# Ledger of designs, part 26: VHH binders against Phosphatidylinositol 4-kinase gamma 6 (PI4KG6)

Target 1, 302 residues: Phosphatidylinositol 4-kinase gamma 6 (PI4KG6), of Arabidopsis thaliana (Mouse-ear cress) (q8w4r8r158to459)
Amino acid sequence: GVEPIPVNGGLGGAYYFRDEKGQSVAIVKPTDEEPFAPNNPKGFVGKALGQPGLKPSVRVGETGFREVAAYLLDYDHFANVPPTALVKITHSVFNVNDGMDGNKSREKKKLVSSKIASFQKFVPHDFDASDHGTSSFPVASVHRIGILDIRILNTDRHGGNLLVKKLDDGGVGRFGQVELIPIDHGLCLPETLEDPYFEWIHWPQASIPFSEEELDYIQSLDPVKDCEMLRRELPMIREACLRVLVLCTVFLKEAAVFGLCLAEIGEMMTREFRAGEEEPSELEMLCIEAKRLTTEQDVLSP
Short names: E, the ipSAE of ESMFold2; O, the ipSAE of OpenDDE; V2, 0.75 times the mean of E and O plus 0.25 times the DockQ between their complexes.

## First folded at step 16 (VHH; framework vhh_gocatamig_d2)

Design a5 (from y2 with T28E; at its last look DockQ between E and O 0.81; V2 from the best seeds 0.70)
Fold by ESMFold2, look of step 16:
Structure a5 (fold): chain B 302 residues (1-302), chain A 121 residues (1-121)
Amino acid sequence: as target 1 above (302 residues)
Amino acid sequence: EVQLVESGGGLVQPGGSLTLSCAASGFEVSDNYLAWYRQAPGKKRELVAGIYSGGSTVYADSVKGRFTISRDNAKNSVYLQMNSLRAEDTAVYYCAAGYSWTSFYYGFDYWGQGTLVTVSS
């Protein structure tokens, strides 16, 4: 049916795809319309696909497979990530910039373009987490999303990418209850340890200890099997991304066994700014020391 | 300056084997994307095999089970082992490389000059 419409917000190209009744069913983000990508429709151009992008450790054209990775890692829909896939789509709505001639003043016939894009199910919602106070959000929802964010070292978890849906049981159900839906995972799984951005780190829910259900879920995670699955399902994924996944998952599992809450884990992963300098996180310092020790062992070996 | 140099082409009998090599300079084959393409006379250039940054491989249906792509990071090279060669495998074979996984869909940025493989009885 109904023509897709461009999304006005954000730095990249994104499109609502709609059913015959005009209701959004998917959000589509072409890989060549990402920030700095050649066909970005919002003026944020200047790089080639595969070059360092908005964040140095996430290359231009590579947020789409990260969106899918976040969905695939969300076993049992624990964090409630919407269904996501990479697709090849041909549609005239997609942006094509006037490349080599550089003359943007000329009228050119819009060509039907075929693109590789992330395709995520649209979830109807009432607002995002930036619109209201967050202290009333369900503890379990915050915990489950935080567990995912830690595993994937999400560098972009802000209130704007947590959708909030009011629950309605036909007018007689639980009023004031909400469902949280995490979206926009394109800046997860950086190629190196990065400073994450976990807005939930200072939310009161993050200071509450994990439930037994949550601890069981964490215990069941297997980063080796995660990597095997991602190599199979997303063969383009870089090994550096997988190493970050393994490191963060192992850290989460050990920290949870030690009894740390979500906030404490997030703090250990977060860099601090002191005296105008960004200092490595506690997790980064552990990795630096471990690397130093293995290098000393290699030098001492025949 | 990125350069890709193919070698190993030649004349072989049907059922024979060849190994093609692609030596890269100015481009690291580790953690990047490479492919072999071929072009027979009068035909369009087609993908034969590709290797992703993590080592995963893809093959055209016409060569699956007969050809193997591999890489050697120490030699900064990519190989195409071609077994059970057929007359229809006769073509110029090109090495292609790019920094983006999307090159498999949008086209590769770097190409070698090609090496001819002739399968004739």
Scores: ipSAE 0.638, ipTM 0.855, lowest interface PAE 1.4, mean pLDDT 88
Fold by OpenDDE, look of step 16:
Structure a5 (fold): chain B 302 residues (1-302), chain A 121 residues (1-121)
Amino acid sequence: as target 1 above (302 residues)
Amino acid sequence: EVQLVESGGGLVQPGGSLTLSCAASGFEVSDNYLAWYRQAPGKKRELVAGIYSGGSTVYADSVKGRFTISRDNAKNSVYLQMNSLRAEDTAVYYCAAGYSWTSFYYGFDYWGQGTLVTVSS
């Protein structure tokens, strides 16, 4: 078979799997090679699987199923998330650091190791959103991705995680149609509310009101069904993550009905820094107030 | 210090029932992945049942429909209800705990000392 190629970029272990023609067809990310995971090939080690990782609310080894969750939640491929699955894969290319196998045997025998990994379809692209002006991005594409990001409270939506594909429509004059492909959803669905990172908040497209189609899509969202589906497909998912999903989805639905645009919703979810201190987001403040009111009611209603 | 202490093992007749208990200390069972393993004489240790943090369960095919894994958060314990026991169920049963869901694939972080279950007429 064609040997996989390690990805040099990023903090975690990732590998391009190629077809017989040498073309990349999939990206594979072993769970035990994530940032800070024991078998990280890039030297970013020091945590055990299941411990807080890059984000305190996302545990080491749990980015993979979050990527899958993002795909599963992208109904009808609305946001254009590439197909993603959890797989057991066996290959010699995967990294195993010294010390995990108690047997000091010096011979680096390329131990063929079986690993659990996220498997995502590779999408050919021309560049990422960080390399190009965002003004040419379709409003619908930005909105669709933003809707997903809000639902899953994506804490890592930066330009590098948006692939851009130029659509060569051979037709005279449409010199600028691009397709956006959202990737790297490993830091979504945190266990607690966290400061999201939505780079699209600053894009003009995000300030354009939702279309009727987008509003209908939002209205059709059912966080209860989402949770049921995720529990079924990803039994390892934590209930805390699902609570965040429900909260964010409900918030999105209410905000959309109220007439808020994508940027406004994102801003309400984003924490502010005042005088060097991090303040709760408007969403967090709403939650605090809701909790207060509920507690007061419980005290009043024995 | 993390400790897992199994109890409830013993001699039972074929078709009988037994409940194993595992008392955990040093962590909360609700936040961790827990499992029961068994090892019969001359055989490899094998997964019997597991419970995810969200409460979802996994079972070996050989015990599906007969065994039930559960947890009690208040008691910080995990249980294995074994019904319709068979001679082939004879083994030392071990409680295991892990920080990650991948523990079901790569191994668990903590193990109990085990409790012997003997199914014999």
Scores: ipSAE 0.689, ipTM 0.873, lowest interface PAE 0.7, mean pLDDT 92
ESMFold2 (binder alone), look of step 16: mean pLDDT 89; pTM 0.901

Design a6 (from y2 with D109Q; at its last look DockQ between E and O 0.01; V2 from the best seeds 0.00; counts 0 for: pae E 8.1 > 2, grease 24.5 > 24.2, placed apart)
Fold by OpenDDE, look of step 16:
Structure a6 (fold): chain B 302 residues (1-302), chain A 121 residues (1-121)
Amino acid sequence: as target 1 above (302 residues)
Amino acid sequence: EVQLVESGGGLVQPGGSLTLSCAASGFTVSDNYLAWYRQAPGKKRELVAGIYSGGSTVYADSVKGRFTISRDNAKNSVYLQMNSLRAEDTAVYYCAAGYSWTSFYYGFQYWGQGTLVTVSS
């Protein structure tokens, strides 16, 4: 078979799997090679699986199922998330750091290791959103991605995680149509409310009101069904993550009905820094208030 | 400190029922993958049942339909209801816990001391 190629960028272990022609067809990320995981090939080690990772609310080794969750929640491929699955893969290319196997045997025998990994379809692209002006991005594409990001409370939506594909429509005059492909959802669905990172908040497209189609889509969302689906497909998913999903989805639905645009919703979810201190987001404040009111009602109910 | 303490083991007749309990401390059972394992004399330790953080369950084929794993979040405990017990179910039963589903593949971080279940006429 064609040897996989390690990805040089990023903090975690990732590998391009190629077809017989040498073309990349999939990206594979072993769970034990994530940032801070024991078998990280890039030197970012020091934590055990299940410990807090890059984000306190996302545990080491649990980015893989979050990638899959993002795909599963992207009904009808609305946001254009590439197909993603959890797989068990056996290959010699995967990294195993010294000390996990007590046997100091000197000869780096390329141990064939079987690992759990996220498997995502590779999508050919021209560049990422960080390298390209955002003004040319379709409003619909930005909105669709943003809707997903809000639902899953994506804490890592930056330009590097948006692939851009130029659409060569051979027709005279449609110069500049691009397709956006959202990737790298490993830091979504945190266990608690966290400060999201939505780079699209600052894009003009995000301030354009939702279309009727988008509003209908949002209205059709059912966080209860989402949770049931995820529990079935990803039985390892934490209930805390599902609570966040429900909260964010309900918030999105209510905000949309109220007439808020994508940017406004994102801003309400984002924490503010005042005088060097982090303050709760408007969403967090709403939650606090809701909790207070509920507690008061319980006390008043004999 | 994380602790798992099994209880409920004992002698039971074939066809009988028994409920094992595992009391957990130092972590939240609803946020972790928990499992029951058993080891019979001279045999390897084997998975009996598991419950994921999401609430989904898994069973060994040999116990499917007879055993039920459940948890009580309020008591921070996991249970194994064993019905229609057979002689081949005789083993030391262990409670295991780990961080999410990764424990299923990479091993459990925490084990109980075990409780003996003997099925004998």
Scores: ipSAE 0.031, ipTM 0.391, lowest interface PAE 5.0, mean pLDDT 89
Fold by ESMFold2, look of step 16:
Structure a6 (fold): chain B 302 residues (1-302), chain A 121 residues (1-121)
Amino acid sequence: as target 1 above (302 residues)
Amino acid sequence: EVQLVESGGGLVQPGGSLTLSCAASGFTVSDNYLAWYRQAPGKKRELVAGIYSGGSTVYADSVKGRFTISRDNAKNSVYLQMNSLRAEDTAVYYCAAGYSWTSFYYGFQYWGQGTLVTVSS
């Protein structure tokens, strides 16, 4: 078959898989080649799988199941997340570091080495959202992506991970039609509440009220069913991640019923800075208070 | 337009200290991913230190304990404090920036022009 190509640059291992014509069809990210992971190909090692990573709430080696979770949660392809799976794959191109016995001598390695990796369909695109003004983006596309980002408490929704694909073949009117494709969900579903990053908060589209179709979609979300599905499909997923999903989905559903727009919901989830200090979000404060009240009820009841 | 301007490079004696600065415009330092890279003559460009929007840091093994990356959100700037400098630290140092996790896998989108650090007696 066509030889995978390592991605140039960056801190972790990633590979383009190509078709017979040399066109990319998938991107593969082995979980043990993440920053800090044992087989990181760029020298950023020093942690075991499962230890706190670049973000302490997302452990080393665990961004791959988060990529898949974002795809699986995207019912009816509502946000347009590219097809993603967690695969077991063997290939000689994948990096394996020499570290046996802790010395610098070369060690003979077994040639059979399977890796767990996220495997995501490559989506051809023209640019990303950081390269252009955002005013032409369809309102519904921004809303649908924002709904997903809220549910999964995405800590990394930047313009650079929103791919833009023009739908024109050369007409002026068709230059105004674009398709948005959200990618890079490896920093979603943190194990605790923390500060998300939603670049869309200040986009004009985020201040427009949800449509009736969008409200119906939100109303139909079932975080209990989401958790059961994720436990089945991704049995390695941590319960703390699932609790964050439930919390954020319930919050989204309640806020939408109350009539809040995408921007208002995102603002309530975002931490504030005062004189350079970070303060808990409104959502974090509500959760802290609810936890305190539950503890008081248990003490007084028994 | 995004612009990154490094400063603070120069000639310094072994064992000395130097602070590099990267002033950003058109790009908010507190919300994004920043890194320092270096390239010595005849060598490939390598990551020195990085800081992401959540404040976590990463360091190359060769500089751990000697270099510290930090940021000043009010000045929209990122710094590299370099202590216990060695001749092997001689390089052009580049500030790099990007908007997403993708920057760690595909390479940073924005680069400064670089500032030369020379460590010699």
Scores: ipSAE 0.012, ipTM 0.449, lowest interface PAE 8.1, mean pLDDT 82
ESMFold2 (binder alone), look of step 16: mean pLDDT 86; pTM 0.876

## First folded at step 17 (VHH)

Design b1 (from a5 with S53T; framework vhh_gocatamig_d2; at its last look DockQ between E and O 0.59; V2 from the best seeds 0.58)
Fold by OpenDDE, look of step 17:
Structure b1 (fold): chain B 302 residues (1-302), chain A 121 residues (1-121)
Amino acid sequence: as target 1 above (302 residues)
Amino acid sequence: EVQLVESGGGLVQPGGSLTLSCAASGFEVSDNYLAWYRQAPGKKRELVAGIYTGGSTVYADSVKGRFTISRDNAKNSVYLQMNSLRAEDTAVYYCAAGYSWTSFYYGFDYWGQGTLVTVSS
C-alpha cells in the first residue's frame, strides 16, 4: 500500500491515507495523538487521556467520537459533513512517544501500533474559508452548516475548518459557485455549556432569514431520537454531551419559530466579555432562570 | 493512590444469584470506563461486562440477559448482578478501570485483586 503522510498542520496527529494512484482518500486522527495526548507527535503533550483538553469541557482522547457524532447528526448530508467513522488501525506510521512503553529499547524499530482513530473521507478542495472572502458563499450552505454548529455547540468553527471547493471556473471577474465542506468537529458536544466559536456569525449570510426549507428541517429535528441514535452508535458518548445536544437543539427550534436568524441565535449562545470578565451567554441566563423557576428540577435528561 | 477492591464472591448453587461489588478509590467511577473480567481455571481472562462513562453497557454473549453491570457514583462503586448462575460461570472475577472509553481497546490502568465465584451443586 501507499504510505500514509503525516499532516504538518494542526496541533494533533493526523495522517493522509492515499490510494494506489497516490491520491488522498482519507484523513486519520488517532485518539492518543490529540492535543495534549501522550502520543502527540508535535510536542503538545502533558495530559492523560480523559483529562480536560483544549477545552475544559472536552476530554483528551474524545475528539474522535465527536467527529463521528457530527457526521451522524448531519442527516441526509444536510450540512455536507464528510463521512466519518471510528476505526482501529494498525500501522507503523503512528507516533509513540518515549515513556509510554517502559520496556521498549531505543531502537526506533518501526513499531507497528494499533490505534483507535477517527477516519474521515478526504474531500478535494481548493482553499479554506480563512483564505478567501466569504461573499461568494451560498446562503444555504452557510445556514446548513450553522444549523449543525448550533445543534452540536461547536466551539471551534473557524475559517480553517471550512473547506471550499470551486464548482465552476467563474468567468473573468465573477466569483464562481462554491461548495462548503465543514470539517474538524472534535470540539463539539461539550460536557457543559461552553462559549462557542462561530466564525459565520459575522458573515452577512448568517443575518439572512431562514428559508422555508431550512425552517422545515429545523422543525423536523428530534433531539430525543438523536440521543438514542448516538447512544447506539457511540456508546462511549457521555450523557452530559447529550444534554447539551438536547438543550441546543430545543433552543434552535424555539428560536427559529420565533423568527430569529442564524446570526441572532449564534449571538445568544456566545458569551460576552465586559470589563475583562466573561459573562454568561443569553442561553446560559435562560437556563439559570428556568432552573430558578422549576425549583432546581434537573435539566431534562435526554 | 488508585485502588479497586472486589467483594461479594462466594459459593452459590446453580440457578442462584450473586452480586459482586467493586469499590473504587483515588478516582471517580463516573469519569472512567469500568469493566468486570473473569478468569476460570486453565482459561484466559475474558470480558464479562463493561460500562461506559455515558452509562451504556456491553456484555459477553455468554452472560447476556443474566448479568447486569451498574454503577453507583455516590458510593464510587461498580456492581455486577449475576442471575441464573451456571457452573461455567465459576471463575475469579476482576474489576478493572481505565481512563476514558479507550481502555476498552488499549487495556486497563487499574485492576482489582479479584473475588472468587464458585457455582456448584
Scores: ipSAE 0.562, ipTM 0.821, lowest interface PAE 0.9, mean pLDDT 91
Fold by ESMFold2, look of step 17:
Structure b1 (fold): chain B 302 residues (1-302), chain A 121 residues (1-121)
Amino acid sequence: as target 1 above (302 residues)
Amino acid sequence: EVQLVESGGGLVQPGGSLTLSCAASGFEVSDNYLAWYRQAPGKKRELVAGIYTGGSTVYADSVKGRFTISRDNAKNSVYLQMNSLRAEDTAVYYCAAGYSWTSFYYGFDYWGQGTLVTVSS
């Protein structure tokens, strides 16, 4: 078969897997090759699996199930997240770092290694959103991706994680439509209410009111059923991640009914600097006040 | 320091039942991953049952329907209820614990000393 190609960019191990004609079919990210993980191929080692990672609220070895969670939560492909699954896969291309205990490093590197990894369908694309201006992106695409990002409290939504595919209509993309594909959801669903990163807050599309279709979609979301599905499909997921999902989904539903646009919702979830120090977000302040006034309802327990 | 202490092993007749207990210290069972493994003489250690943070469980095919893993967060303990025991279940049973779900694939770092279960008439 055709050899997988390691991805040179990023901090973790990632690999393009290709079909017999050499076309990329999937991108594979082993859990033990994440930043700080023991088998990281790029020198970013030093932690054990399960320890706090690149983001303190996302543990080393746990970005893979988050990638799958984002896909599973994307009902009817509303945000266009590529199909993603967790797999056990064996290949000699995968990295194994030296042990200093009782085995020679060269001998270890000869073994075919089996890994648990996220496996995501490769989507052919022309560029990412960081390469060009964003004001021409379809409003609905930005809204749908933003709705997902809010639900999952995405801490890493930047232009580099939005792939752009020109539609086959001829000419340069300036007079044609584009398709947006959100990727790299490994830093969503943090274990605590965190400062998200939503680059789309500054995009003009985010200030446009939600359409009736988008409002219907938001109204149909059921965070309790979301958690039940994720517990079933991703039994390793931590309850703290599910509590964040419930909180952010409830907030989205209430804010949308109140008439807030995507940008306004994102701003309420984002921390700001005041007087030279970082302040809790408006959402965080609401949660702090709710805890003070009442016994918090455990929305993740029967 | 993490310590896992198994108890409840012993001699039992085929068709009988035993409950194994694993008491944890230096490790919180409430939002972490625990498993029971077993090792018969001359064989490699194998997974018997595991329990994830949310309470979801996994079982080896050979014990499914006969064994039940459970935990008690208040007692910081995990249990293995073994029913309809067979001679093939004779082994040393080990409690294992880890902070990562990936331990089920890459191996657990924390182990008890084991408790012997012998199924014989």
Scores: ipSAE 0.591, ipTM 0.827, lowest interface PAE 1.6, mean pLDDT 87
ESMFold2 (binder alone), look of step 17: mean pLDDT 87; pTM 0.882

Design b2 (from a5 with A97V; framework vhh_gocatamig_d2; at its last look DockQ between E and O 0.72; V2 from the best seeds 0.00; counts 0 for: pae O 5.1 > 2)
Fold by ESMFold2, look of step 17:
Order: C-alpha cells, then sequence, then structure tokens
Structure b2 (fold): chain B 302 residues (1-302), chain A 121 residues (1-121)
C-alpha cells in the first residue's frame, strides 16, 4: 500500500487512502480532527470533543457517526450515498497537536496515533454541482437526494457536496447525462429542529411532482424501525438526533401523501428571513402548536 | 465543578455480590456517556462497563453475564452490580463520565477517586 494523502480542502482533517497503484479508494476523517476539535490540523481548534461545533446542534466529534447514519438510512442506495463506516485506524499521517502550546505535533517525533474515524468509499467523479448549471441533473437523482436530505434535516446540502459523474456507458445515454453522488453528511440529524440548507429548493427538478416509484419508497419508510436500526448500528447516537429523524420522516410521509412536491416540502422546513429577522419555519410552528395541545391535554386528564 | 463520588466497595467472598454507586454533581448523567473502569495491582486501568447516551451498554469480556451497569437519571447516579465475584475482580473501581462518545476511545476527562473491591476467602 501507498501512503495516505492529506486533503487540502475543508476545515477538518481528511485523508485519501490509496491502493497499490496510487488510486484513491477511501476518504478517512478522524473524529478528533473535525473543526474545533483538539487535533484539527488546519488551526481550527479551541473546543473539547462533545461541545457545540460549527452548528450549535452538532457537537464536535460527532460528524463521523452522522456520515454513517446517512449511509445506513439510504435504503437500496436510493440517494446513492457512498458506503461509509466508523473504523479504528492507526497511521502516522494522522495529526496530533502539541498540548503545551497547541501547535501540531512535529513530524520528527514520529508519533503513531490510533483514531476513530469515518471511512467512506472514494467515488471517482468529474466535478461538483457548484461548478456547473444544475438544469441538466436528472429529476429522479435530485428527488432521491432531496428525500434523504429532508429525512435527516440536512443543514448543509450545497452544490459543493454533490459530486457529478458523467455517464458515457458504451454509447448509451446522451452527452451531458450525469450521476449525482451526495457526500459530506456530517451536519445532518441536528439535536433540535434547525434551519436546513437545501440548495435544491430552487432547482426546477424540485418543483416536479414525485414519481410513483418515489412515492412508494417514501410510504415504505418506517421511522420507528429507522431508530431501532440506528440504535443498534450506532449506539453512540443521541436520542435527540433520533427525534429529529422521526419528526422529519413523518412530515415527509404526510406531505407526500397530501401531494406536495420536493420544493414545497423543503420550503415548509426552512425558516423565513424577513428584514433582518429570522422566523420559525412552518414545520417549527406545527411542532410548537403540537406541544401546546399536548400540554393542555395533560392538564385536563384525570 | 464536576464531582464523582463512588461508594459500595469493600471485602467480599468469592461468589459474592457488591453494588457500586457513583453520585455525580456538576454533570448530568442523562443523555451522556458513562463508564466504570478498574485497576488491579500491577495492571493497567481497563474498561469494565459503559453506557452510551441512548442507554446502550458495553462490557469487558471478562465480566459479561456477571456485571450490570445502570444509571438513575433522577438520582444523577451510575451503578455497577457485580455478581459471582472472583479473586481477579479485586481492583480499585473508578467511575468515569464524559460529554463525548469518543471518550471510550480517547479517554474520559472526569473521574472519581475510586473505591476498593477486594475478593478474598
Amino acid sequence: as target 1 above (302 residues)
Amino acid sequence: EVQLVESGGGLVQPGGSLTLSCAASGFEVSDNYLAWYRQAPGKKRELVAGIYSGGSTVYADSVKGRFTISRDNAKNSVYLQMNSLRAEDTAVYYCAVGYSWTSFYYGFDYWGQGTLVTVSS
């Protein structure tokens, strides 16, 4: 095997692991090298593992299991999330900062550290969605990714984390046909309802009604079984994250039955920003009202 | 300030039982990560049992089926029920708590003073 290569992009530590021919096969992200984490190699330190991170609702050291959760929730690879797992892995390439002055560990000390990290299959691709216009993206691909994003209340779905691979299989397909691969799910499943970020809301594909296949998939989702699976596979996951998953999955299922399209659902989950003021989303308002009714019912019960 | 106070240690005959308690203050045990470790003479400190935030448990192979970790959110406490005790269970037992699941891999930041368990005939 060929030595892993540190990734220059992003705010956290990430590494391409390669095969004997030097081709990337996996991306590895250690949990203690996340933004603000103690061993972040890019100077974004200052918090302890378990403290609120880049998003207040996602704690430092907890994006790795969220990456795995997104993969595990992607039944039948419907949204095309690359295979992802948590691993314990030892390698000298991993960063260790000097505790005395907070500087990175010196290479000459030859520290070899074991890390718990997310390990995701590398997917060869041509560019990301931020590099091109989006109108050529297949409707089904946008819908499938959006369905996942809604379920997990993704707070970070932008064009930069949608990989684009051109399809040119033996003369099948058309010039410009693409496959979309969603990545970077570390800021999904926040511990509370939060303002999501769904770049696809404004894409024309999101306004097209769901297909029968997509409606069948949505109706087959079972958020209770999702939670049972996640508790089993990711026992470290917080119950608050699971409550968000249940809420968003139930909302998706009800909205789809009512006939709402992807864009309409995303809009109901998104906060409005008016004249410098941020107001709760329609979904947040529904939850506030539901809490009020539950409180009134408990007071009136025998 | 986080304070962890262990109790319940003592002398016990082989095959006997003990319940260890750990009362926490300045740290909420609910929805967080909790563990018992032990250190026998001449040995490194080792994980005995742990509870993840959602209630899932983990045990060292040497204690599975004999020890049970639990928590009581109302009393803000962590317990270790130890049954069928053996001489090799003799150790100082430490309560540990943390806000991060990664503490099981990188070490916990908050520890009790320890309580001695001696298993001897």
Scores: ipSAE 0.683, ipTM 0.871, lowest interface PAE 1.2, mean pLDDT 88
Fold by OpenDDE, look of step 17:
Structure b2 (fold): chain B 302 residues (1-302), chain A 121 residues (1-121)
Amino acid sequence: as target 1 above (302 residues)
Amino acid sequence: EVQLVESGGGLVQPGGSLTLSCAASGFEVSDNYLAWYRQAPGKKRELVAGIYSGGSTVYADSVKGRFTISRDNAKNSVYLQMNSLRAEDTAVYYCAVGYSWTSFYYGFDYWGQGTLVTVSS
């Protein structure tokens, strides 16, 4: 077989798997090689699996099933999330740091290790959204991705996590049509409301009203069914994560009916810093008020 | 400090029932993966049942349909209801906790002292 290639970018261990022709076909991310995980190959170690990670609301070693969750929730590939699965994979390429096996001698015997990992289809692309202007991005693509990001409360939607593929429309001088591919959903579905990061909030496309098709899609969303599906497909998923999914989905649905655009919804979910202090988002304030009204009854528990 | 204390073990006749309890302290059972393991004399420790933080359960094939793992969040405890017990179920039963779902594959962070279950006529 073709040897996997470690990805040099990012904070976690990631590997390109290639076919017999040498083409990348998949990206594999072992759960124990995540940022701060014990077997991180890039020196970002120091925490145990299950401890708070890059985000306090996302535990080390739990980004993998979140990647899968994002794909599963992307019904009919509405947002164009690549196919993603959890796998057990055995290979010598994976990293094992000396501290975990106390006695094993320095001979880097390429120990064949079996690891749990996220497996995502590799999508050929030309650049990411951080490298180029966003003016050429289709409104529909931005909206579809934004709808997903809101549902899953993505805390890490930046330009580097949006792949861009140029669609060769042979016409001289026209800003070529591009395809957007959202990736890296490891920091979505936090256990609590978290300050999201939606880079698309600042894009003009996000301020354009939802189309009828998009509104119909939002209306068709069923967070109860989503939770049932996720419990079935990802039995390790935490109920706290599902609560966040339900809350965010309901919020999206109500906001859309009210006539808010993607940017407005995103802003309502984002925390503000005033005078050096972090303030609750409008969404959080709504939750606080609701809690007060219901005498602290968890109304939104799936 | 994390502690797991098993109880409920004892002597039971074949076909009988027994409920094991695991009292947890230092963490919330609802937020973690917990499992029951057993070790028979001269055999390796094996998974009996697990319960994920999401509430989903997993069972060894040998106990499917006979054993049920559950938790009581208010009591911060995990239980193993064992029905239709067989001689082959004789073992020391251990409660274990992992802070991550990956503990299912990589191991557990904490173990109880174990409780002996003997199935004999």
Scores: ipSAE 0.027, ipTM 0.415, lowest interface PAE 5.1, mean pLDDT 88
ESMFold2 (binder alone), look of step 17: mean pLDDT 87; pTM 0.877

